# Ledger of designs, part 138: miniprotein binders against q96jn8r1131to1294

Target 1, 164 residues: q96jn8r1131to1294
Amino acid sequence: TLEFLENHGKNILLSNGNRTATRVASYNQGIVVINQPLVPQLLVQVRIDFLNRQWTSSLVLGVITCAPERLNFPASACALKRAAWLLRGRGVFHNGLKICEKFGPNLDTCPEGTILGLRLDSSGGLHLHVNGVDQGVAVPDVPQPCHALVDLYGQCEQVTIVNP
Key: E = the ipSAE of ESMFold2; O = the ipSAE of OpenDDE; V2 = 0.75 times the mean of E and O plus 0.25 times the DockQ between their complexes.

## First folded at step 13 (miniprotein)

Design ko7 (at its last look DockQ between E and O 0.95; V2 from the best seeds 0.88)
Fold by ESMFold2, look of step 13:
Structure ko7 (fold): chain B 164 residues (1-164), chain A 96 residues (1-96)
Amino acid sequence: as target 1 above (164 residues)
Amino acid sequence: DEKERKIEEIIYRAFELSDEGELEEALRLIVEAIRLAVENKDEDLLIWAIYIIANIAQELGDPELLRKVLELAERAYELTKDPEIRWLIEYLEKDR
């Protein structure tokens, strides 16, 4: 079963059998990681449960390619110095380098109820799914193993892992 | 380490400035961070700083700066053999 790891950002409270993550303070310190690495037949999906529109930016979604169980997470996913492939707004980033200017929808505008999914294809390409619809390859060759990561940043205060 | 934390904060601030379109200030800040990372012998921060200056150079569209960033990345690869810097070199070379 998919769960968020107990190693997470300090402002996160896990509930619902570790399938729901809530950011309970501030706008950051909200990194959570899925407990299994991605493989081609695994689709990891989270639903945006609650947004606080006071903030301008929203969640960051992506993968980390190093072992997450004992990582010291920074306050924000964008401060991950290595081994990170992130979707933020419409941009795709690797360790702070923008490798794609516009990919998929703008994550900052996704409403509550949106289901966001990540999977690897057989070539190691990272796909984003939005409400069940494959948006294509965000990153063509992600090193494996990698784990799905969500940063409950800004607007995003709660997400829940849902079954495909 | 307080020096490491300060360098990390400078790199992240340069990223934020670049994201906001303040490319010249971001460049000045990241160059300082690179100098400090080298002085402090912090390989992980140096590699990250090279990613950030690569991003800034890419957004500026400055071919001379991109060439200097590639040269810096190559020297960092010789020093570290880190696959993250190898990836960056390959990324920069295929776009050239």
Scores: ipSAE 0.826, ipTM 0.924, lowest interface PAE 0.6, mean pLDDT 92
Fold by OpenDDE base, look of step 13:
Structure ko7 (fold): chain B 164 residues (1-164), chain A 96 residues (1-96)
Amino acid sequence: as target 1 above (164 residues)
Amino acid sequence: DEKERKIEEIIYRAFELSDEGELEEALRLIVEAIRLAVENKDEDLLIWAIYIIANIAQELGDPELLRKVLELAERAYELTKDPEIRWLIEYLEKDR
């Protein structure tokens, strides 16, 4: 069963069998990691449940290649100093380096109800899915094992893991 | 420790500035962070700082700076043998 790990950002409250993450304070400290590593043929999806328009920006989605159980989470995924591959806005970032300028839809403007998915293909390419539609390869060769990461940042206050 | 935290804060601030388009100030800060990381012999922070300065150089579109970043990355790899530095080197070489 896909769940968020108990090791998470300081402002996160888990519920619904650890399948729902809610940021209950401020605009940051909202990182969560999904328990099972990504493997080929596994589609991991989260639904944006609630947005707070008070803030700018929105969730960051990506993967980490370090052990998530021992990770000391920074206030923002953008402050992950290593082992991070992130989708923010329309950009793809690796350890703070923008490796793609324009990819897929702008995550900052995805409305409530949007279902975002991550999937590894057989060649190690990381795919983004939006409402069931494959947006293509965001990262062509992701080190494995890796875990899906969601940063409930800015507007994004709640997400839920959903099955395909 | 306190030194490590300070360096981390500088690196992250440099990233934020670069994200905001304040590239010159970002460059100033990240160079300082690199100096401090080397002085403190903090390989992890050095590697992160190299990623950030690579990003800044890329945004500036400065080929001379990119060359210098590549050289810095090469030296860092010789020292650390870190696979993420190797990745960066390969990335920078392909982008040329």
Scores: ipSAE 0.876, ipTM 0.947, lowest interface PAE 0.5, mean pLDDT 95
ESMFold2 (binder alone), look of step 13: mean pLDDT 78; pTM 0.738

Design ko8 (at its last look DockQ between E and O 0.93; V2 from the best seeds 0.87)
Fold by OpenDDE base, look of step 13:
Structure ko8 (fold): chain B 164 residues (1-164), chain A 96 residues (1-96)
Amino acid sequence: as target 1 above (164 residues)
Amino acid sequence: DERERKIEEIIYRAFERSDEGELEEALRLIVEAIRLAVENKDEELLIWAIYIIANIAQELGDPELLRKVLELAERAYELTKDPEIRWLIEYLEKDR
């Protein structure tokens, strides 16, 4: 069963069998990691449950290639020092380096109810899914094993893992 | 420990400034972070800083700076043998 790990950002409260993450304070410290590593043919999806419009930015979605249970989470995903591949806005980032300027829809403008998915293909390419639609390869040849990461940042205050 | 925290904060601030388009200030900050990381012999923070300066150089569109970043990355790889630095080298070479 897919669920968020107990090792998470300081402002996160888990519920619903650890399938729902809620940021209960401020705009940051909201990183969560899904327990099972991504493997080919596995589609991991989260739904945006609640947006707080007082902020301008929104969630960051991606993967980490280090052991998540040992990770000391920074205040935001962009402060991850290494082993991070992240989707923010329309950009793709690796350890702070923007490796793609425009990819898929703008995550900052996704409304409540949007379902975002991550999937590895047989070649190790990381795909983004939006409401069931494959947006293409965001990151080619992602190191494995890797775990899906969600940063409940800015507007995004709650997400839930959903089945395909 | 305190030095490490200081360096981390500078790197993070450099990233934020670059993300906001303040590239010259970001460059100033990250160069200082690199200096401090080298002095403190902090390989992890050095690697992170190299990624950030690569991003800044890329945003500036400065080919000479990108060349210098590549050289820095190569030296860092010789020292650390870190696979993520290797990745960066390969990435930078493809974009030349």
Scores: ipSAE 0.848, ipTM 0.933, lowest interface PAE 0.5, mean pLDDT 94
Fold by ESMFold2, look of step 13:
Structure ko8 (fold): chain B 164 residues (1-164), chain A 96 residues (1-96)
Amino acid sequence: as target 1 above (164 residues)
Amino acid sequence: DERERKIEEIIYRAFERSDEGELEEALRLIVEAIRLAVENKDEELLIWAIYIIANIAQELGDPELLRKVLELAERAYELTKDPEIRWLIEYLEKDR
C-alpha cells in the first residue's frame, strides 16, 4: 500500500503507519513524498485533515522526476530548482515558471475533508482529481518515473493517504 | 558554499516578490542573481534563475524582455546541454 517516505521535510511527523503526515512546527519544512513512483492508472489520494486558516497560502501538490529517497528537501516546494511540476493555488508551475494560470480548484481555499488525487496516464499526462472527480490533464507530458509530492505549507497542517 | 547559498537566496526572494506582484523588484533581484551565478559558474542556479526571469517576463507582458530571456536560455543551453533549459526554450518559442 502507499505510504509517505521516511525522507521528508524537517517539520513533518509521520503517523498512522506512515499514511498520515502532520506539520508540527512553523509554516514550512513540510514536504512529503509517496513511497512508490506513479505508474499509469495508479491514483494517489490524500485527504486534507487539518487547516489553520490564519496562514494565507495552503498546500502544494505535484510531482518530482528525480529520486526522492536521498534528496535534501528545501523549506518549500516552490524552491525546488529542477524536476518539479507543481499545482499551487489555481496555477500549474514547472521549476517556478507558471505554465497554466487556472487549473482545477484554488488549493488555498479547499476545505478540510477535501480529497485530492494525482494520477499519471500512460502518455505522461498528470491528472488532478478532486473528491473523486477528474479535473483533466494539468501537465501533458511528465517524464517517468515521477513521484507524488505534497507540501504541507501554510494553512495545511495534516493530510492522510486514503484508498482510491 | 556560502556564495552559492547567497545566490540561491536571491533567486528565491525574486520568486517571492514576483509571486506577490512586486515585478519591478523581482526583476532587479533576478538580474543580480543571474550575474552572480555566471560569475560563480553555477550552472544549476543559472538555469533556475532563467526559469524565474522567464516567469517575471511573462507576467510583465514585455516582449522585448522575453526575447532577451530566450537568447540567454539559448546561451545557457550551449554551455550546459541541460534538458531542463531545452524544455524552457521550446516553451518560450511556442508561447509569446
Scores: ipSAE 0.849, ipTM 0.930, lowest interface PAE 0.5, mean pLDDT 92
ESMFold2 (binder alone), look of step 13: mean pLDDT 77; pTM 0.725

Design ko9 (at its last look DockQ between E and O 0.89; V2 from the best seeds 0.81)
Fold by OpenDDE base, look of step 13:
Structure ko9 (fold): chain B 164 residues (1-164), chain A 96 residues (1-96)
Amino acid sequence: as target 1 above (164 residues)
Amino acid sequence: DEEERKIEEIIYRAFELSDEGELEEALELIVEAIRLAVENKDEDLLIWAIYIIANIAQELGDPELLEKVLELAEEAYELTKDPEIEWLIEYLEKDE
């Protein structure tokens, strides 16, 4: 079963059998990682449960290729030094380098109820799904194994893992 | 240690500035971070800084700076043999 790992950002509270993550303070320190690594044909999805408009920006979605159980999480996914492939706004980032300017919908403007998914294809391409619709390949060749990462940042205060 | 923390803070600040569009100031900071990372023999921080300066160069659209970043990455790869540096080199060469 898909769950968030107990190793998470300092402002995160897990509930609902570790399927729901809530950021209970400030605007950052909200990184969570899903327990099972991404494998081809596995669709991992999270739903945006609550947004707080007092903050700017929103969640960051992506993958890490290091061992998540031993990772010391920074305050935000943007500060991940290594092994990080992230979707932020409409951009795709690798270790802080913007490798794509415009991809898919703007994550900063996704409303509550939006279901975001990540899936590896048979060639190692990382796909973004939005409300069940494949938005295409965000990263063409992701190192494996990798784990899905969600940064509850800015407006995004709660997400829940949902089944396809 | 304290020096490592200092370098990390500089790198993160450079990233924030670049994300805000303050590219010139970001460049000054990241260059300093690279210098300090080399002096401190910190390969992880060096790699992190190289990715950020690559981003800054890309955003500036400065071909001369991009070339210098490529050279820096190649030198770093010779020393570390890190796959992420190899990826960066391939990425930068593809965009040339």
Scores: ipSAE 0.721, ipTM 0.884, lowest interface PAE 0.6, mean pLDDT 94
Fold by ESMFold2, look of step 13:
Structure ko9 (fold): chain B 164 residues (1-164), chain A 96 residues (1-96)
Amino acid sequence: as target 1 above (164 residues)
Amino acid sequence: DEEERKIEEIIYRAFELSDEGELEEALELIVEAIRLAVENKDEDLLIWAIYIIANIAQELGDPELLEKVLELAEEAYELTKDPEIEWLIEYLEKDE
């Protein structure tokens, strides 16, 4: 069963059998990681449950390719120094380098109820799904093993892992 | 370590400035962070700072700066043999 890992950002409270993550303070310290690596045919999906529209920026979604259980998470995913492949706004980033200017929808404008999915294809390509629709390959060859990551940043105050 | 955390904050601030479109300020700040990372002998922060200056150079569209960043990345690779910097070198060479 997919759950958020117990090692998470300091402002996160896990509930619903560790399938729901809520940021309970501030605008950051909201990184959560899925407790097992992405494997072939695994589609990891989270639903945006609650947004605070007073903030401009919203969640970051992606993968981390180093072991997450003992990692010291920074205040925001964009400060991950290595092993990070992130979808933020319209862009794709690797360790702070923008490798794609526009991919998929603008995550900062996704409404409550949006279901965001990540999966690997057989070549290690990272796919984004939005409400069940494959957006294509965001990153063509992600090192494995990797874990799905969500940063409940800014607007995003709650997400829940959902089945495909 | 206090010095390490300070350098880390400078690198992240440079990223934020770049993201906000303040590319010249971001560049000045990241160059200082690189110098501090070298002086502190912090390989992980150096590699990350090279990623950030690569991003700034890419946003500026400055071929001379991109060439300098590639040279810096190659030097860092010889020192560290870190696969993260190897990936960056390949990325930068593909964009040439």
Scores: ipSAE 0.852, ipTM 0.933, lowest interface PAE 0.5, mean pLDDT 92
ESMFold2 (binder alone), look of step 13: mean pLDDT 77; pTM 0.723

Design tj1 (at its last look DockQ between E and O 0.90; V2 from the best seeds 0.89)
Fold by OpenDDE base, look of step 13:
Structure tj1 (fold): chain B 164 residues (1-164), chain A 98 residues (1-98)
Amino acid sequence: as target 1 above (164 residues)
Amino acid sequence: DEKEEKIREIILRAMELVRKGELEEALELIVEAIRLAVENKDKELLVTAIWLIAYIARKLGDPELLEKVLELAEEAYELTEDPDIKYYIARLEKALEE
């Protein structure tokens, strides 16, 4: 069963069998990691449940290649400088370095109810799915094993893991 | 740091070329990025550059290139000790066996 790990950002409250993450304070410290590593053809999805329009930015989505249970989470995912591949806005980042400027839809403007998915293909490419639609390869040749990461940042205050 | 910014820009451009399928030109750029990263002792940027060149090399499939990139990756691992580079090394080695 897919669920968020107990090791998470300090402003996160887990509920619903650890399938729902809620940021209960401030705009940051909201990183969560899904327990099972991504394997080829497994689609992991989260739904944006609530947005707080007080802020401008929104959630960051990606994967980490380090052991998630031992990760010391920074205040935001963008501060990760190793073992991190992230989608923010329309950008793709590796260890904080922008490697793509325009990919897929703008994550900062996804409305409540949007379902975001991550999937590895047989070649090791990391795909982004939006409402069930494959947006293509965000990152080719991602190291394995890796775990899906969600940063409930800015506007994004709650997400829930959903099944395909 | 001007050199760091240059490396960052090159990597971004190289990745764009990769997405367009222009692998040979991307290769030229990423080689330059690696050179600059080593010279400037930018270990973090080196890790990203090694990721990209390893991917390019595997896509091109040239055995001689694969061997050269494998050497670069091994050297980069010695410098950075980044576990992800070990993954790239394994991928390159597998490619050489095919």
Scores: ipSAE 0.915, ipTM 0.958, lowest interface PAE 0.4, mean pLDDT 96
Fold by ESMFold2, look of step 13:
Structure tj1 (fold): chain B 164 residues (1-164), chain A 98 residues (1-98)
Amino acid sequence: as target 1 above (164 residues)
Amino acid sequence: DEKEEKIREIILRAMELVRKGELEEALELIVEAIRLAVENKDKELLVTAIWLIAYIARKLGDPELLEKVLELAEEAYELTEDPDIKYYIARLEKALEE
């Protein structure tokens, strides 16, 4: 069963059997990680439940390639300087470095109800899915094992893990 | 600073070329990015550059290139101590054995 790990950002409250994450304060400190590593047959999906449009940016989605259970998370996923491959806005980032200007839709404009998915292909390519539609390979050759990460940043106040 | 921003721009351009399938041109850029990152002591950018050159080398499949990139990755691990470089080294070693 996919769940968010108990080790998460300090402004997160887990509920619904640890399948729902809510940011209950501020605009940051909202990093959550899925409890199982990605494998080729696993599609991890989250639904955007609640957004607060007073903020200009929204959630960050990606993977970490180090063991997540005891990591000390920074206030924002974009501050991760090791082991992080992230999708933010329209860009793709590795350890804070932009490696692609435009991939998939702008995550900052995804409405409530959007279902975002991550999976690895057999070659280690990281795929983004949006409402069931594969956007292609965001990052080739991601180190394994890796875990899916969501940062409930800015606009994004709640996400729920959903089955494919 | 300006040198760091230049390295960032080169890596971004190299990745754009990789996405277009222009692997040899991407290789030229990423080699330059690595040289500049070492010169500027920019260990974080070096890790990203090593990921990309290792990927390019495996896609090109030339044994001589793979050996050179493996040596480079081993040196980068000594400089950065980033565990992800060990993953890239293992992938390069496997490609040489196949």
Scores: ipSAE 0.868, ipTM 0.934, lowest interface PAE 0.6, mean pLDDT 93
ESMFold2 (binder alone), look of step 13: mean pLDDT 84; pTM 0.826

Design tj10 (at its last look DockQ between E and O 0.95; V2 from the best seeds 0.91)
Fold by OpenDDE base, look of step 13:
Structure tj10 (fold): chain B 164 residues (1-164), chain A 98 residues (1-98)
Amino acid sequence: as target 1 above (164 residues)
Amino acid sequence: DELEEKIKEIILRAMELVRKGELEEALELIVEAIRLAVENKDKELLVTAIWLIAYIARKLGDPELLEKVLELAEEAYELTEDPDIKYYIARLEKALEE
């Protein structure tokens, strides 16, 4: 069963059998990690449940290649400088460095109800899915094992893991 | 740091070329990025550059290139001790066996 780990950002409250993450304060400190590592053919999906328009920007989605149970989470995923591959807005980042400026839809403008997915292909490429549509390879050759990471940042205040 | 920004820009351009399938040109750029990263002792940028060159080398499939990139990756691991580089090394070694 896919769940968020108990090791999470300070402003996160888990519910619904740890399948729902809610940021209950401020605009940051909202990082969560999914318990099971990504393996080829496994599609991990989260739904954006609630957005707060008082803030700018929105969730960051990606993977980490370090042990999530030992990770000391910074205030935002963007502060991760190692073992991190992130999708923010339309950009793709590795350890804080932009490696792609224009990929997929703008995550900052995804409305409530949007289902975002991550999947590794047989070649180790990390795919982004949006509402069931494969947006292509965001990052080729991602190290394994890796875990899906969601940063409930800015407008994004709640997400829920959903099954395909 | 001006040199750091230059390296970042090169990596970004190299990745764009990779996405377009222009691997040979991407290779030229990423080699330069690695050279500059080593020169400027930018370990973090080196890790990213090694990731990309390893991917390019595997896609091109040239054994001589694979061997050279494997050597670079091993040297980079000694410098950075980044566990992800060990993954790239393993991928390169597997490619050489094919």
Scores: ipSAE 0.920, ipTM 0.961, lowest interface PAE 0.4, mean pLDDT 96
Fold by ESMFold2, look of step 13:
Structure tj10 (fold): chain B 164 residues (1-164), chain A 98 residues (1-98)
Amino acid sequence: as target 1 above (164 residues)
Amino acid sequence: DELEEKIKEIILRAMELVRKGELEEALELIVEAIRLAVENKDKELLVTAIWLIAYIARKLGDPELLEKVLELAEEAYELTEDPDIKYYIARLEKALEE
């Protein structure tokens, strides 16, 4: 069963059998990681449950390519300078470097109820799904194993793992 | 740093070319980005550039290119010690032995 790992950002409270993550303080310290690596064709999906629109920026979605169980997470995913492939706003980032200006929707404007998915294809390409619709390859040839990550940043205060 | 920003822009442009399927033009850009990143000792940009050139080389499939990129990735690993470069090296070696 897919769950969020017990190793997570300091402001996260896990509930609903560790399938729901809530940021209970501040605007950051909200990194969570799925408890199993992505395998080809496994679709990991989270629903945006609650947004606080007083913030401008919202969640970050992506993968890390290092073991997450004992990793010391920074305050925000954007501070990850190694082993990180992230979708933020409209862009795609590797280790903090923008490698694509626009891919998929602007995550800062996704409303409550949006279901965001990550899938690794047979060639190692990372796909974004939005409300069940494949947006294409965000990043070709991501190192494996990799682990799905959500940073409940800014607007985003709660997400829940959902089945496809 | 003006040179660091130049390297970032080259990598972004190379990735745009990859998305368009213009792999040979992307290769020329990313080779230049790697040269500049090594010269400037910019280890973080080098890691990203090695990911991209390794992907391009495997897509193009030319054994001579694969051998050159493998050597480059090995040198980059010694400079950076980034475990992801080991992954790229393994993928390049597999492509050469096929």
Scores: ipSAE 0.875, ipTM 0.938, lowest interface PAE 0.6, mean pLDDT 93
ESMFold2 (binder alone), look of step 13: mean pLDDT 84; pTM 0.821

Design tj11 (at its last look DockQ between E and O 0.91; V2 from the best seeds 0.88)
Fold by OpenDDE base, look of step 13:
Structure tj11 (fold): chain B 164 residues (1-164), chain A 98 residues (1-98)
Amino acid sequence: as target 1 above (164 residues)
Amino acid sequence: DELEEKIREIIIRAMELVRKGELEEALELIVEAIRLAVENKDKELLVTAIWLIAYIARKLGDPELLEKVLELAEEAYELTEDPDIKYYIARLEKALEE
């Protein structure tokens, strides 16, 4: 069963059998990691449940290649400088470095109800899915094992893991 | 840092070329990025550059290139000790066996 780990950002409250993450304070400190590592052809999906339009940015989605149980989470995923591959807005980032300027839809403008997915293909490419549609390879040759990471940042105040 | 910004820009351009399938040109750029990263002692940028060159080398499949990139990756690991580079090394070694 896919769940968020108990090791998470300090502003996160887990519920619904740890399948729902809610940021209950401020605009940051909202990082969560999914318990099971990504394996080829496994589609991991989260649904955006609630947005707070007070803020401008939204959630960050990606993977980490370090042990999630030992990770000391910074205030935002963007502060991760190692073992991190992130999708923010339309950008793709590795360890805080932008490696792609325009990829897929703008995550900052995804409405409530949007289902975002991550999937490794047989070649190790990390795919982004949006509402069931494969947006293509965001990052080729991602190190394995890796775990899906969601940063409930800015507007994004709640997400839920959903099954395909 | 002007040099750091230059390296960052090269990596972005190289990745764009990779997405277009223009691997040879991407290779030229990423080699330059690695050279500059080493020169500037920028370990973080070096890790990213090694990731990309390893991917390019595997896609091109040239054994001589694979050997050279493997050597670069091993040297980069000695410098950075980044565990992800060990993954790239293993991938390169596997490619050489095929």
Scores: ipSAE 0.903, ipTM 0.951, lowest interface PAE 0.5, mean pLDDT 96
Fold by ESMFold2, look of step 13:
Structure tj11 (fold): chain B 164 residues (1-164), chain A 98 residues (1-98)
Amino acid sequence: as target 1 above (164 residues)
Amino acid sequence: DELEEKIREIIIRAMELVRKGELEEALELIVEAIRLAVENKDKELLVTAIWLIAYIARKLGDPELLEKVLELAEEAYELTEDPDIKYYIARLEKALEE
C-alpha cells in the first residue's frame, strides 16, 4: 500500500495509516513523498481534501530523483536545487528552472475533491492525470528511480493518497 | 542576469520544439544554450540543457551525434557533479548499442 514517508516537511502531520498528510501550520514546510519509487504501471494518486482560499498559490506536484529517506527538505519544493521535476500552477520546472510555460490545468485553481495522479510511461515520460484523465507527458526522460512528491503549499492544507 | 534569462528562454523554446516533434531545430537551439551556459559558468542551466540534448540525441538515433553528446555529458558531469548526468550518460551508452 502506498504511504507518505516519515521523512517530511516540518509542518506536516501524517494520519490515516500515513495515507493522509495535513499541513498544520503556516503556508509552507509541507513537503511529503510517497514511500516507493514510480515504476511503469504504478499510478500514484492524491485527492485534495482541504483548501484554505486565504492563499493565492496552491500545491506543487512532481518527482525527485534522489533518495528521499534522509533528505533535508527545504521550506518549499521550488527551492530544490537538484533532482527535482515539478508542476506548479501551469508551469513545469526542473531544479527551479521553468522549462514549460503551460502544461495541463492550472494547479492553483483545482478545487477540493480533485484527484491528481503521477505515473511514468515506459520511455521515462512523466504523466499528469487529473480526475482520471491523462494530461499527457509533462517531462520526457525523467531519471529513474524517482519518487512522487507533493508540497502542501499555500491553499493546500490536506491531501490523501487514493487507489486508482 | 540577462544572459541567464536568455539561456532559459532558449531552453524553453527548445522544449516547445521537442513537444512538436521538431527535433533537429530543437537540437540547434540546445547546442547554443550549452555553449552559453558553459561560458557563463551556469552549472544549473547546464544540467538542464544536458538532459534535453541527451534526450534529443537518443530520439534522433544518429551514432555520430550520440558519441558527441556523450562527450558533452561527460564534460558536464566533471563541471557539475550532478548524479542525474550519470543517468543520462548510461542512457546514451545504451543507445549506442542500438
Scores: ipSAE 0.829, ipTM 0.917, lowest interface PAE 0.8, mean pLDDT 92
ESMFold2 (binder alone), look of step 13: mean pLDDT 84; pTM 0.821

